VH-VL binders against q6nml5. Designs and how they scored, part 37

Target 1, 200 residues: q6nml5
Amino acid sequence: MFSEVEMARDVAICAKHLNGQSPHQPILCRLLQDLIHEKACREHGFYLGITALKSIGNNKNNNIDNENNHQAKILTFPVSFTCRTFLPARGDILQGTVKKVLWNGAFIRSGPLRYAYLSLLKMPHYHYVHSPLSEDEKPHFQKDDLSKIAVGVVVRFQVLAVRFKERPHKRRNDYYVLATLEGNGSFGPISLTGSDEPYM
Below, E stands for the ipSAE of ESMFold2; O stands for the ipSAE of OpenDDE; V2 stands for 0.75 times the mean of E and O plus 0.25 times the DockQ between their complexes.

## First folded at step 21 (VH-VL; framework fv_olinvacimab)

Design j1 (at its last look DockQ between E and O 0.75; V2 from the best seeds 0.80)
Fold by ESMFold2, look of step 21:
Structure j1 (fold): chain C 200 residues (1-200), chain A 122 residues (1-122), chain B 107 residues (1-107)
Amino acid sequence: as target 1 above (200 residues)
Amino acid sequence: QMQLVQSGAEVKKPGASVKLSCKASGYTFDDYYMHWVRQAPGQRLEWMGEIYPSGGSTNYNEKFKSRVTITVDKSASTAYMELSSLRSEDTAVYYCARGQYLEYWSGDFDLWGQGTLVTVSS
Amino acid sequence: NFMLTQPPSVSVSPGKTARITCGGNNIGDYYVHWYQQRPGQAPVLVMYYDSEREEGIPERFSGSNSGNTATLTISGVEAGDEADYYCQVWDRSGNHVFGTGTKVTVL
């Protein structure tokens, strides 16, 4: 699930960003931007943070085209570092907050995992409650008087399946998981302290 | 760079069949739905069906289910759509489009082919 | 069958705001996605899951969805925004349904 892994990236930076500065700070800043943009990879899951910077290698040869002055030069530095990661896996027990209720299920966010889908088919004894008579009533799933799954509710669930999403053109990735409340765990909505009335 | 490249325009007579292709590159073909969507001249987009290449599971719009067949060649990263018993109202641009696969859910189409014009006339 | 209705056209001056609506019975219970289609071209995803922008789409594009109406909002409209716009949902029968389409004209 959670790991600390050694990784390497070639970090590209404009030469004009290095005047008056050591190369370490601009390179680290760009590395952080690149990892935040990428979000995740297939091998290690979501990037949670850089835990150590191990090395910054020598600049690789730059490439200057005819349309650019000397300040448009691109420098590329190989960087080695360690990174804390989270790779969701089948069987993981997670909790998260419902962000959207659909006619057929709910999407839950659990930290960096934005898309945990809890299908109604995976919610034993729940049924969809539609609010056609009032725009102020929000849709939800109801099991009994005390068990409601609605936007803002925290839900404990188990991961049934993991799907990696590739965006190679932009080097942005994501993960989707299929969630379930089935089984013998304490799965389902978690009542928050201080909440006296369930969502209807 | 992700890309869907479709086969060229077709002219058919009523009653014939057409088989269009859609070749994917730049992503793991097996991990995503491939959808087919058509657009008649001046009309809205109309979803025809989908295939999940891993295992070949298909779902079709009931309107087309008796005439449409969607298949895949995973080794060639290529999806196909065959529409039989063509009618003049089948004249349209046909698109392939990629969607994220997740069990019990289907969502947006984040990558589209360039479209293939099929003209049905006698 | 689930029906998604859009206004046929929206005219807007450069720099102003275009609002493109997508009407459907309880459409707020669905995720809505939006596509831009320029003349003679394939559709391109611009907004998904109601309000998330696709890569490369400017922050002046935003989306909302509640009740019976989803809305794509384009602030600071530019000439390059002139196109047809379609909303789309996945319905209860497992079909993907597109809206009737809205032609945005920048005058």
Scores: ipSAE 0.826, ipTM 0.915, lowest interface PAE 0.7, mean pLDDT 88
Fold by OpenDDE, look of step 21:
Structure j1 (fold): chain C 200 residues (1-200), chain A 122 residues (1-122), chain B 107 residues (1-107)
Amino acid sequence: as target 1 above (200 residues)
Amino acid sequence: QMQLVQSGAEVKKPGASVKLSCKASGYTFDDYYMHWVRQAPGQRLEWMGEIYPSGGSTNYNEKFKSRVTITVDKSASTAYMELSSLRSEDTAVYYCARGQYLEYWSGDFDLWGQGTLVTVSS
Amino acid sequence: NFMLTQPPSVSVSPGKTARITCGGNNIGDYYVHWYQQRPGQAPVLVMYYDSEREEGIPERFSGSNSGNTATLTISGVEAGDEADYYCQVWDRSGNHVFGTGTKVTVL
């Protein structure tokens, strides 16, 4: 689900980068960089972008007094902002593009979600097709009605499970999703609508 | 900081058993597979088995299945690997490693312990 | 049993490109992960899911996987890149299989 959330972060910037100007832009840039680097959190999901800067507080560092030391002084500002986020949840209906076909399933990319895994066990009536005869033929899953799940195909699926993966150093956090095509037949390959939007 | 800290080096005689520990910190212990991987001197890495702490489910390399037991103490965020009927060929550095858990999928090992040397000698 | 074969060694001059191959039957049907191991140290994940760099790994590292061969490419090789490199897959039997390992020597 997409949301706008209010967040607060301490943003550290080097004083030399201010060049006597307002710290607004440098702070915003740093904040964006931090969020991009972090990518996601357990509470809010993927960070998609800052929608508003609400407030910038005063520098938290008390060592203002040493005017004379040209040492790269780091300034820390408390920043309040709103951020658009995407948090996949069980039951969500998403669509995405198949990026990899494996022996046991397919990985689907859906917006910021890079790792939606569609297991063969969760796509009933599909079977794995591997043609060794043609180097040009890519492996795919095929249904009796000749529908195919192959690289580049857009698939509509339901989220069955969600896992948050926190990487070491809390950078490039991610979400893994277990996808399913099980249901009343509404899930599976769809015609390309030209959009990789996670929601229809 | 996320880390895996393993128990110290072990010296064992043939036929004995060894139980190694791996303490996890800095992340949610229950959410990830814990794997054990060993490496004999000058040899490739060899996967021994895995455990999912939340459910306690285990999978083992068939080569070790009869001799290896992987367990966890969730309260201590610690995984254990016990290898019985030790042989000289079991002399190796043993690693614990964190793996992503997703139903029907097992991924990469993104966090490793420092390793524990086990020497089996008569 | 699924087997991954790597060249035992790759020698490369500083600034040049090293290519480490990992061969396996239809390895393209798997995700391949790569680990760097320096002497006396634990392995470190450098590449996952064929071509995703782990955090902290320089952009000069890249990965690919197709057909029967996965490749870890190190451009602009530095002395610090000297290490053993292992490819790894999760096979159909549920085992994690590592390659034979490649020692990269920077000349």
Scores: ipSAE 0.811, ipTM 0.910, lowest interface PAE 0.6, mean pLDDT 91
ESMFold2 (binder alone), look of step 21: mean pLDDT 92; pTM 0.941

Design j2 (at its last read DockQ between E and O 0.78; V2 from the best seeds 0.84)
Fold by OpenDDE, last read:
Formats: structure tokens, C-alpha cells, sequence
Structure j2 (fold): chain C 200 residues (1-200), chain A 122 residues (1-122), chain B 107 residues (1-107)
């Protein structure tokens, strides 16, 4: 689900970027970059955007090495801000676009969620159809009613499990979710195109 | 910093067993698969098996299933791999590697130990 | 058993493009991951899920996967790119299978 959360971060910027101007814009830019690079955290989910800058504290830089060179000096500001986040949860109903069809399932992209895995085991009545390369047909899953799950198809699914993936350098953290079409029959390929935004 | 630190080199006789350790730090140990992969000199990487520390579930390469046992000590964030009935062909560098966990799925290995050389010689 | 076949070696001049192939039957139906291994070192993930670069890997690295061939492409090859490269998949038997490995030599 979507949330607005209060966060605090230390933002490091080069002194040369201030040029006697307000540090707000450079700090905000750096903060955004940091959040983009981090992408997600376990507690809050995906970072979608900064909604407010609440406060910028004073420089707390202890870097002794560059005291005599203001241009090369790194300044560190404590920043308090609010951020819109998306944290996938079990039971969430999402829709997304199939990005990859595999022998055992499909990966779906849904907004910031890049790795919604729809296992064949969680798509009842579907079977894998593989066409030879010579036929220029892409592999897909097909149901008896001729519904198809193929690359580019928008699929409505329910989140069955959520797994946070923290990358070694804490950059490009991500979430993996197990998707399912099981339930009340409302899940599966949809005719709607163009939106992979999570349901609010 | 995330890291996997493995136990030291081992020298064993044929028929013996060896138990290697892999200590994880910098991340939640129970949230990820721990894999064991070996590499004989000049050979390709070979997957031996995996364990999900949270539940203790294991999967093994059939080639090693009868001889390999993978375990964990969650309190120590340490994974173990025991290989029995050692043969000269088991001489290799053994790696532990972190893998993501998702039901019905297994993916890449994004964190590796430094490797442990096991030498089996008469 | 799923088999992944790589050329044993690829030689490339600095600044040129190296292409490392990984062949497998319908490998396009799998996600392919790539690892770099320098002599005496552990493997390092460089590419995951066909085309996603791992953190710290230069943009000159790219990956693709379709049909029966996955490819790791290294543009603007540098001396530091000299290493063994392995592709890897998770097969239908639940095994992680590695390719035969490709030694990339920078001439």
C-alpha cells in the first residue's frame, strides 16, 4: 500500500555546489538521488518521491582533511523530510505488465515493483505454450478459455508473499513478490492497457 | 558491509568427511538462501545445494545428495556443508553464496564467500 | 540435465567489444545470470535476470537472452575485464547450472 512517511537522512554535498546560494536545492537533489539509488527499504518499501522537506540542519561535517579547500569540502546536512512510499503486502491486488515468460512462470512489472513472480503453480488452468523460434511466436501461458499470459499482457494478480531484497551495497534494493491468480476469479489477463499502477 | 567468511583450507584422506563453515554478516541471515558451489581446478562452477535458514529446507544437486549435508546455526548466522566419502575428485575450492528467497523461485548469487580449498589426497 | 555451453575463450583488443555467448536449449525461457571470476578470486555477479547490471558494474556491460543464446556484451573492453565469465540458470530440476566458462583475454 501507499504511505507517507517521515524520514531523516544525512545528505552529503560538495561545498562547491553551494556557491553561496541556499543549500536547499542541492540538498534536495542529492537526497533524491540517494533515494533513487537506494530505491527501497525494508521498513517503508519503495521510495516514490519526496512530498515535503521539513528541515535542514546545520552542517555536521567532521572531515578534517578538506578544511582548507572549500571547493573540495564535503558538507553533511541532516535532513528531515516526508516521502511517499509503496510497500507491497500480502493480499494486495495489483496489476502489471508481463515482462518475461519463463518455463515455470512469468515476471510482472507493476509500478515500482519489477519482480512480481507469477508461478505456473499459482495460475490454475494455465499451461505453458512454447512455439518454435521459426514460428516467430513468443512463449506464453494459455488457459482453456484461450486467455493468454504473454509478454506485454496486463495481468491482475494478488500478492501472496513479499520478500525484500537488500543488495550488497544497499543500492537498488528491491522487492520480490509471489503473485497468484487464485481466488475469486477476478485475477488474470485484463483488457485494460497502459496502467501498471498499484491499486490504492 | 555484507560478507560471507568461510573456514580455512582442509586436507583430507580419501573416505574421510569434511565440514566447512560460512559465516554471514551485514544482512538478515534467515531471509536468504545459502548456496554451496564448488570449483575443481580448471573446471566450471558446480552447484552442490542450498538451504533456507529460516525453515531449514534444503535442496541438493542429485550428484551430491547422498554425500552432502547442508545445515545452519541461525544463532551464529553460519551455514555448514559436510561432504562425506571424500574422493580425489572432490579436491576443489568450495564457495558459499547468498541467494534470494522467493517461494517457487531461485535466482542469482549476489554475495560470495572467499572460498575454501579442500584437498583430498592419499 | 540442462547444459550451458560457452566458448572456451574470447580474445579482444582494448576498446573493442567482447561478446560472450551462453548456449542452451530454449535458454530464452530462463533467466540467465552472469559471473566474473578473476584468477584466485571468488566469482562476482555482474549481470542478473538477463540484462540487469549488478551494482558497481560499468554500463559498458550488457546482457541479452533470447531463443537458444544468452549473451554478455562488454563494450570498450579494458584490461581489468580479463577474467573467466560464467553464465548460470535455474533449471527444471531445481538445479543451478553454470556454463562451461569463457576466458576473456584482453590483448
Amino acid sequence: as target 1 above (200 residues)
Amino acid sequence: QMQLVQSGAEVKKPGASVKLSCKASGYIFTDYYMHWVRQAPGQRLEWMGEIYPSGGSTNYNEKFKSRVTITVDKSASTAYMELSSLRSEDTAVYYCARGQYLEYWSGDFDLWGQGTLVTVSS
Amino acid sequence: NFMLTQPPSVSVSPGKTARITCGGNNIGDYYVHWYQQRPGQAPVLVMYYDSEREEGIPERFSGSNSGNTATLTISGVEAGDEADYYCQVWDRSGNHVFGTGTKVTVL
Scores: ipSAE 0.901, ipTM 0.959, lowest interface PAE 0.5, mean pLDDT 93
Fold by ESMFold2, look of step 21:
Structure j2 (fold): chain C 200 residues (1-200), chain A 122 residues (1-122), chain B 107 residues (1-107)
Amino acid sequence: as target 1 above (200 residues)
Amino acid sequence: QMQLVQSGAEVKKPGASVKLSCKASGYIFTDYYMHWVRQAPGQRLEWMGEIYPSGGSTNYNEKFKSRVTITVDKSASTAYMELSSLRSEDTAVYYCARGQYLEYWSGDFDLWGQGTLVTVSS
Amino acid sequence: NFMLTQPPSVSVSPGKTARITCGGNNIGDYYVHWYQQRPGQAPVLVMYYDSEREEGIPERFSGSNSGNTATLTISGVEAGDEADYYCQVWDRSGNHVFGTGTKVTVL
């Protein structure tokens, strides 16, 4: 799930942002911004942090196609580094905090994974509770008197499916997972962490 | 770089059928829902139906279910929508749109085609 | 049938704030998504899951959803924000429902 992997990226820098005394800092800063923006990749999952820079190569810019001065000065540096990553996988047992309760299920956040969907169909013996006459009572799912899934509750679940998402317009990715409480694995609400909402 | 490119405008007579196409590029076609949404002149957007290309399963808005058929050609990364028994009120711009697939959930439409005008006139 | 109602229009001066509401019975129990549509153009996703901005949408766009009302807020309105805006949910019948639309006019 968690890994440390060797990766490489071509980092594009506008020439006006280079510092002659410290040319590697603008490149590192841009690499970090690029990884934070991209968020994840299909092979390795979410990027958690750069653990080491291995090399910064020479500018790969080729001016053969630039017959006139129509381009901004963009310099491209190959960077090799190691990165800590998290790749969700089918069968993983995760825990996370409920961020939204819907009529049909709940969305749970587990670290960098923002979209773990727990469908009511995957919550054996739970039913949806919401009073249409009371704005003070927030929606939740209830099993018995002891078990309640509401915003702020920490839930232990198993990953049933993993869906990688490439967003349009900019290179930015995400993961969705289908969560389940089915089976014999002590799945369900455990304890509240940093929440004003009670569980159970 | 991701695109949905739709077929050109159509002019049809009442009672005819129209089949529109939507070609996807720049992403894995079979990983996402494809939806069809129409908009009559000056009116709101109206969802017609969806297909998940991997299995070919469809869901339709009940308003159109008897007249609409959504299909895909996976090898061509192309979705189709056929609307039969056309009426003058079917004059609209028809859009294809991509949505994230997840079992038991369907959400926003994050990529749209340019739209295809279908005019139904006598 | 789930119904989403929006005011037909909102007029706002440049630099001021436009608030576009989307009303529905217990809409707070749904995720709400918002689209901008300029005349003659396809819709563009601007907000999703109530309050998440799509890529390239400036921070002056924000969203909220609770009770019976979702709201798209555009602060510091610019002439380029003049468009129709639609909310959308996935309803209990498995249909995607769009709101009636709001034309934002920048004076």
Scores: ipSAE 0.833, ipTM 0.914, lowest interface PAE 0.7, mean pLDDT 89
ESMFold2 (binder alone), look of step 21: mean pLDDT 92; pTM 0.943
OpenDDE, look of step 21: ipSAE 0.859; ipTM 0.937
ESMFold2, fold request of step 22: ipSAE 0.827, 0.828, 0.829; ipTM 0.914, 0.915, 0.912
ESMFold2 (binder alone), fold request of step 22: mean pLDDT 92, 92, 92; pTM 0.939, 0.941, 0.940
OpenDDE, fold request of step 22: ipSAE 0.898, 0.899, 0.898; ipTM 0.958, 0.959, 0.958
ESMFold2, last read: ipSAE 0.816, 0.822, 0.816; ipTM 0.905, 0.910, 0.908
ESMFold2 (binder alone), last read: mean pLDDT 91, 92, 92; pTM 0.938, 0.940, 0.940
OpenDDE, last read: ipSAE 0.900, 0.897; ipTM 0.958, 0.958

Design j3 (at its last look DockQ between E and O 0.78; V2 from the best seeds 0.00; counts 0 for: chain humanness VH .544 < .546, loop humanness VH .273 < .308)
Fold by ESMFold2, look of step 21:
Structure j3 (fold): chain C 200 residues (1-200), chain A 122 residues (1-122), chain B 107 residues (1-107)
Amino acid sequence: as target 1 above (200 residues)
Amino acid sequence: QMQLVQSGAEVKKPGASVKLSCKASGYIFDDYYMHWVRQAPGQRLEWMGEIYPSGGSTNYNEKFKSRVTITVDKSASTAYMELSSLRSEDTAVYYCARGQYLEYWSGDFDLWGQGTLVTVSS
Amino acid sequence: NFMLTQPPSVSVSPGKTARITCGGNNIGDYYVHWYQQRPGQAPVLVMYYDSEREEGIPERFSGSNSGNTATLTISGVEAGDEADYYCQVWDRSGNHVFGTGTKVTVL
């Protein structure tokens, strides 16, 4: 869910970026870049924006190997701030747009959440349709009442599971979500692209 | 820093078994698939199977299902692959690789071990 | 058994563009991932989910996937790009399938 949380980060700045300038602005810009790159954390979910800057502490440590070249030095400042966040949770009811149809399910994007997976096993009464004879017909999932789930369709779903991912090469994280249409909650496509038939 | 470190090279006779290890560090071992992938000299990569450490559930490539066993020691953040009834065509480099866990889905391999050469020769 | 077919080799001059294809029946209905393997080394993920670049991979690497063909494109090739490249999907049998591999040679 949405929250506003207090957070702290050590922000690293090259000394050359502080020449003749107040350290607050380059520190804030770097903090924002760091959060955008990191994307999310395990405790609070996706970062949506910095809402307040609480404090900037004294320079924590210099790069001692570069002390003779002050423009190549790395200065590190402890920063305390508040951040608007979004943490997906089991039971959440979300909506998003189908971005990819696979043979076994679909991936849905819901705001910052890029990877909400809707398995065909979680789509009651749907089946996979792909017509190789019709070169313009894209693959989709079809319900027996002619409802479709295809790229571009907006789908209302419930979160069944949440998985946090840390990527291996830099501080960059993500969330994956298992979506379901099962249950009594009016889950499914909000619009049926190209259908002439009414649906539920 | 995330890392997968594999056990050392093995030389085996036909009919023997080999058990390889893969130790993970720098991430939560229990949250990700561990896969085993092999590569015979000059050949393509070949997926052998996977395990999800939290529940210990496994899936195997049907080609290897009767001869391969994948296990974990969660307290040591270590995965194992045992291949029995070795044949000369099992001579290959064996890799462990990490994948994102998600129910009913399996995707890319974003972290790889250095590989372990297994040579099967009489 | 699902099959992913790649050209065995691609030769390209430095600074030119290499295109590595991965053919499979309706491969556009899968997410395709790409790996680079240098001689004597483990594979490294370079592209995932058709077109997402892994961290640390230069922007001159790009990917596409539609119909029966996925393509990894390397523009402005450098000598360091010389490697084997494999595509990979998760198939309908629950197997991970790798392509036949493409050796990129920079002449």
Scores: ipSAE 0.806, ipTM 0.896, lowest interface PAE 0.8, mean pLDDT 88
Fold by OpenDDE, look of step 21:
Structure j3 (fold): chain C 200 residues (1-200), chain A 122 residues (1-122), chain B 107 residues (1-107)
Amino acid sequence: as target 1 above (200 residues)
Amino acid sequence: QMQLVQSGAEVKKPGASVKLSCKASGYIFDDYYMHWVRQAPGQRLEWMGEIYPSGGSTNYNEKFKSRVTITVDKSASTAYMELSSLRSEDTAVYYCARGQYLEYWSGDFDLWGQGTLVTVSS
Amino acid sequence: NFMLTQPPSVSVSPGKTARITCGGNNIGDYYVHWYQQRPGQAPVLVMYYDSEREEGIPERFSGSNSGNTATLTISGVEAGDEADYYCQVWDRSGNHVFGTGTKVTVL
């Protein structure tokens, strides 16, 4: 689900970059970079963008007084801001584009969610079709009604499970989602919408 | 910082058992698979098995299934691998590695221990 | 058993491009991950899900997977890239299978 959340972060910038100008832009840029690198957190989900800058506090570093040390002074500012986030949750109905067909399922991209996994076990009535004879035929899953789940196909699915993956460097955190087509027949391949944005 | 710290080197005789430990820190231990992978000198990496700490479910390479036991102590965020009936061919560096958990899917190993050398010699 | 075959060695001059192949029957139906291992060190994930670079891995590294061959490409090879490289898949039997390994030597 999409949300707007209020967040607070300490933003460190090099004093040399200020060139006597307002630290507003450099701080915002750094903040954005940090959020982009982090990508997601467990509490709020994917960071989609900063919607508002609420406040910038004063520099936390007290050692401003030593004028003589040409050492690139790092300034740290407490920043309060609002951020749009996307947190996938069990029960969510999403749509996305198939990016990879595997022997046991398919990976779907849905907006910031890169790894929605649709297992063959969660797509009833589908079977794996692999044609080794034609280099041009890509593997896909096919249903009796000839519906196909192939790379590039847009699929509507329901979220069954969500896993947050924190990378060792706390950068490029991600979410994995287990997807299902099980239900009242409303899930599966749909007409191309041209968007990988989550459907709610 | 996320890390896996393994127990020290072991020297064993043929027929003996060895139990190695892997202590995890810096992340939620229960949320990820812990894998054990070994590498004999000059050889490829070989997957031995995995455990999901939350449920305690294990999967093993059939090659080792009869001799390997993987366990966890969740309170200590530590995984263990016991290999019995050791042979000279079991001389290798043994690694623990973190893997993503998702139902019906297993992925890459993004965090590795430093490795533990096990030497089996008469 | 699913087998992954790699060339035993690849030699490359600094600044040139190294290509490490990983062959497997219909390997394109799998996600391939790649690990770098320097002598005496643990493996390090460099590429996951065919073409996703791990954090900290230079853009010089790229991956692809199609048909029967996955490839790790290292452009602008540096001395520090000298290592053993392993491909890995999760196969149909539920095993994690590693390739035979490729020693990359920077000449």
Scores: ipSAE 0.853, ipTM 0.935, lowest interface PAE 0.6, mean pLDDT 92
ESMFold2 (binder alone), look of step 21: mean pLDDT 92; pTM 0.943

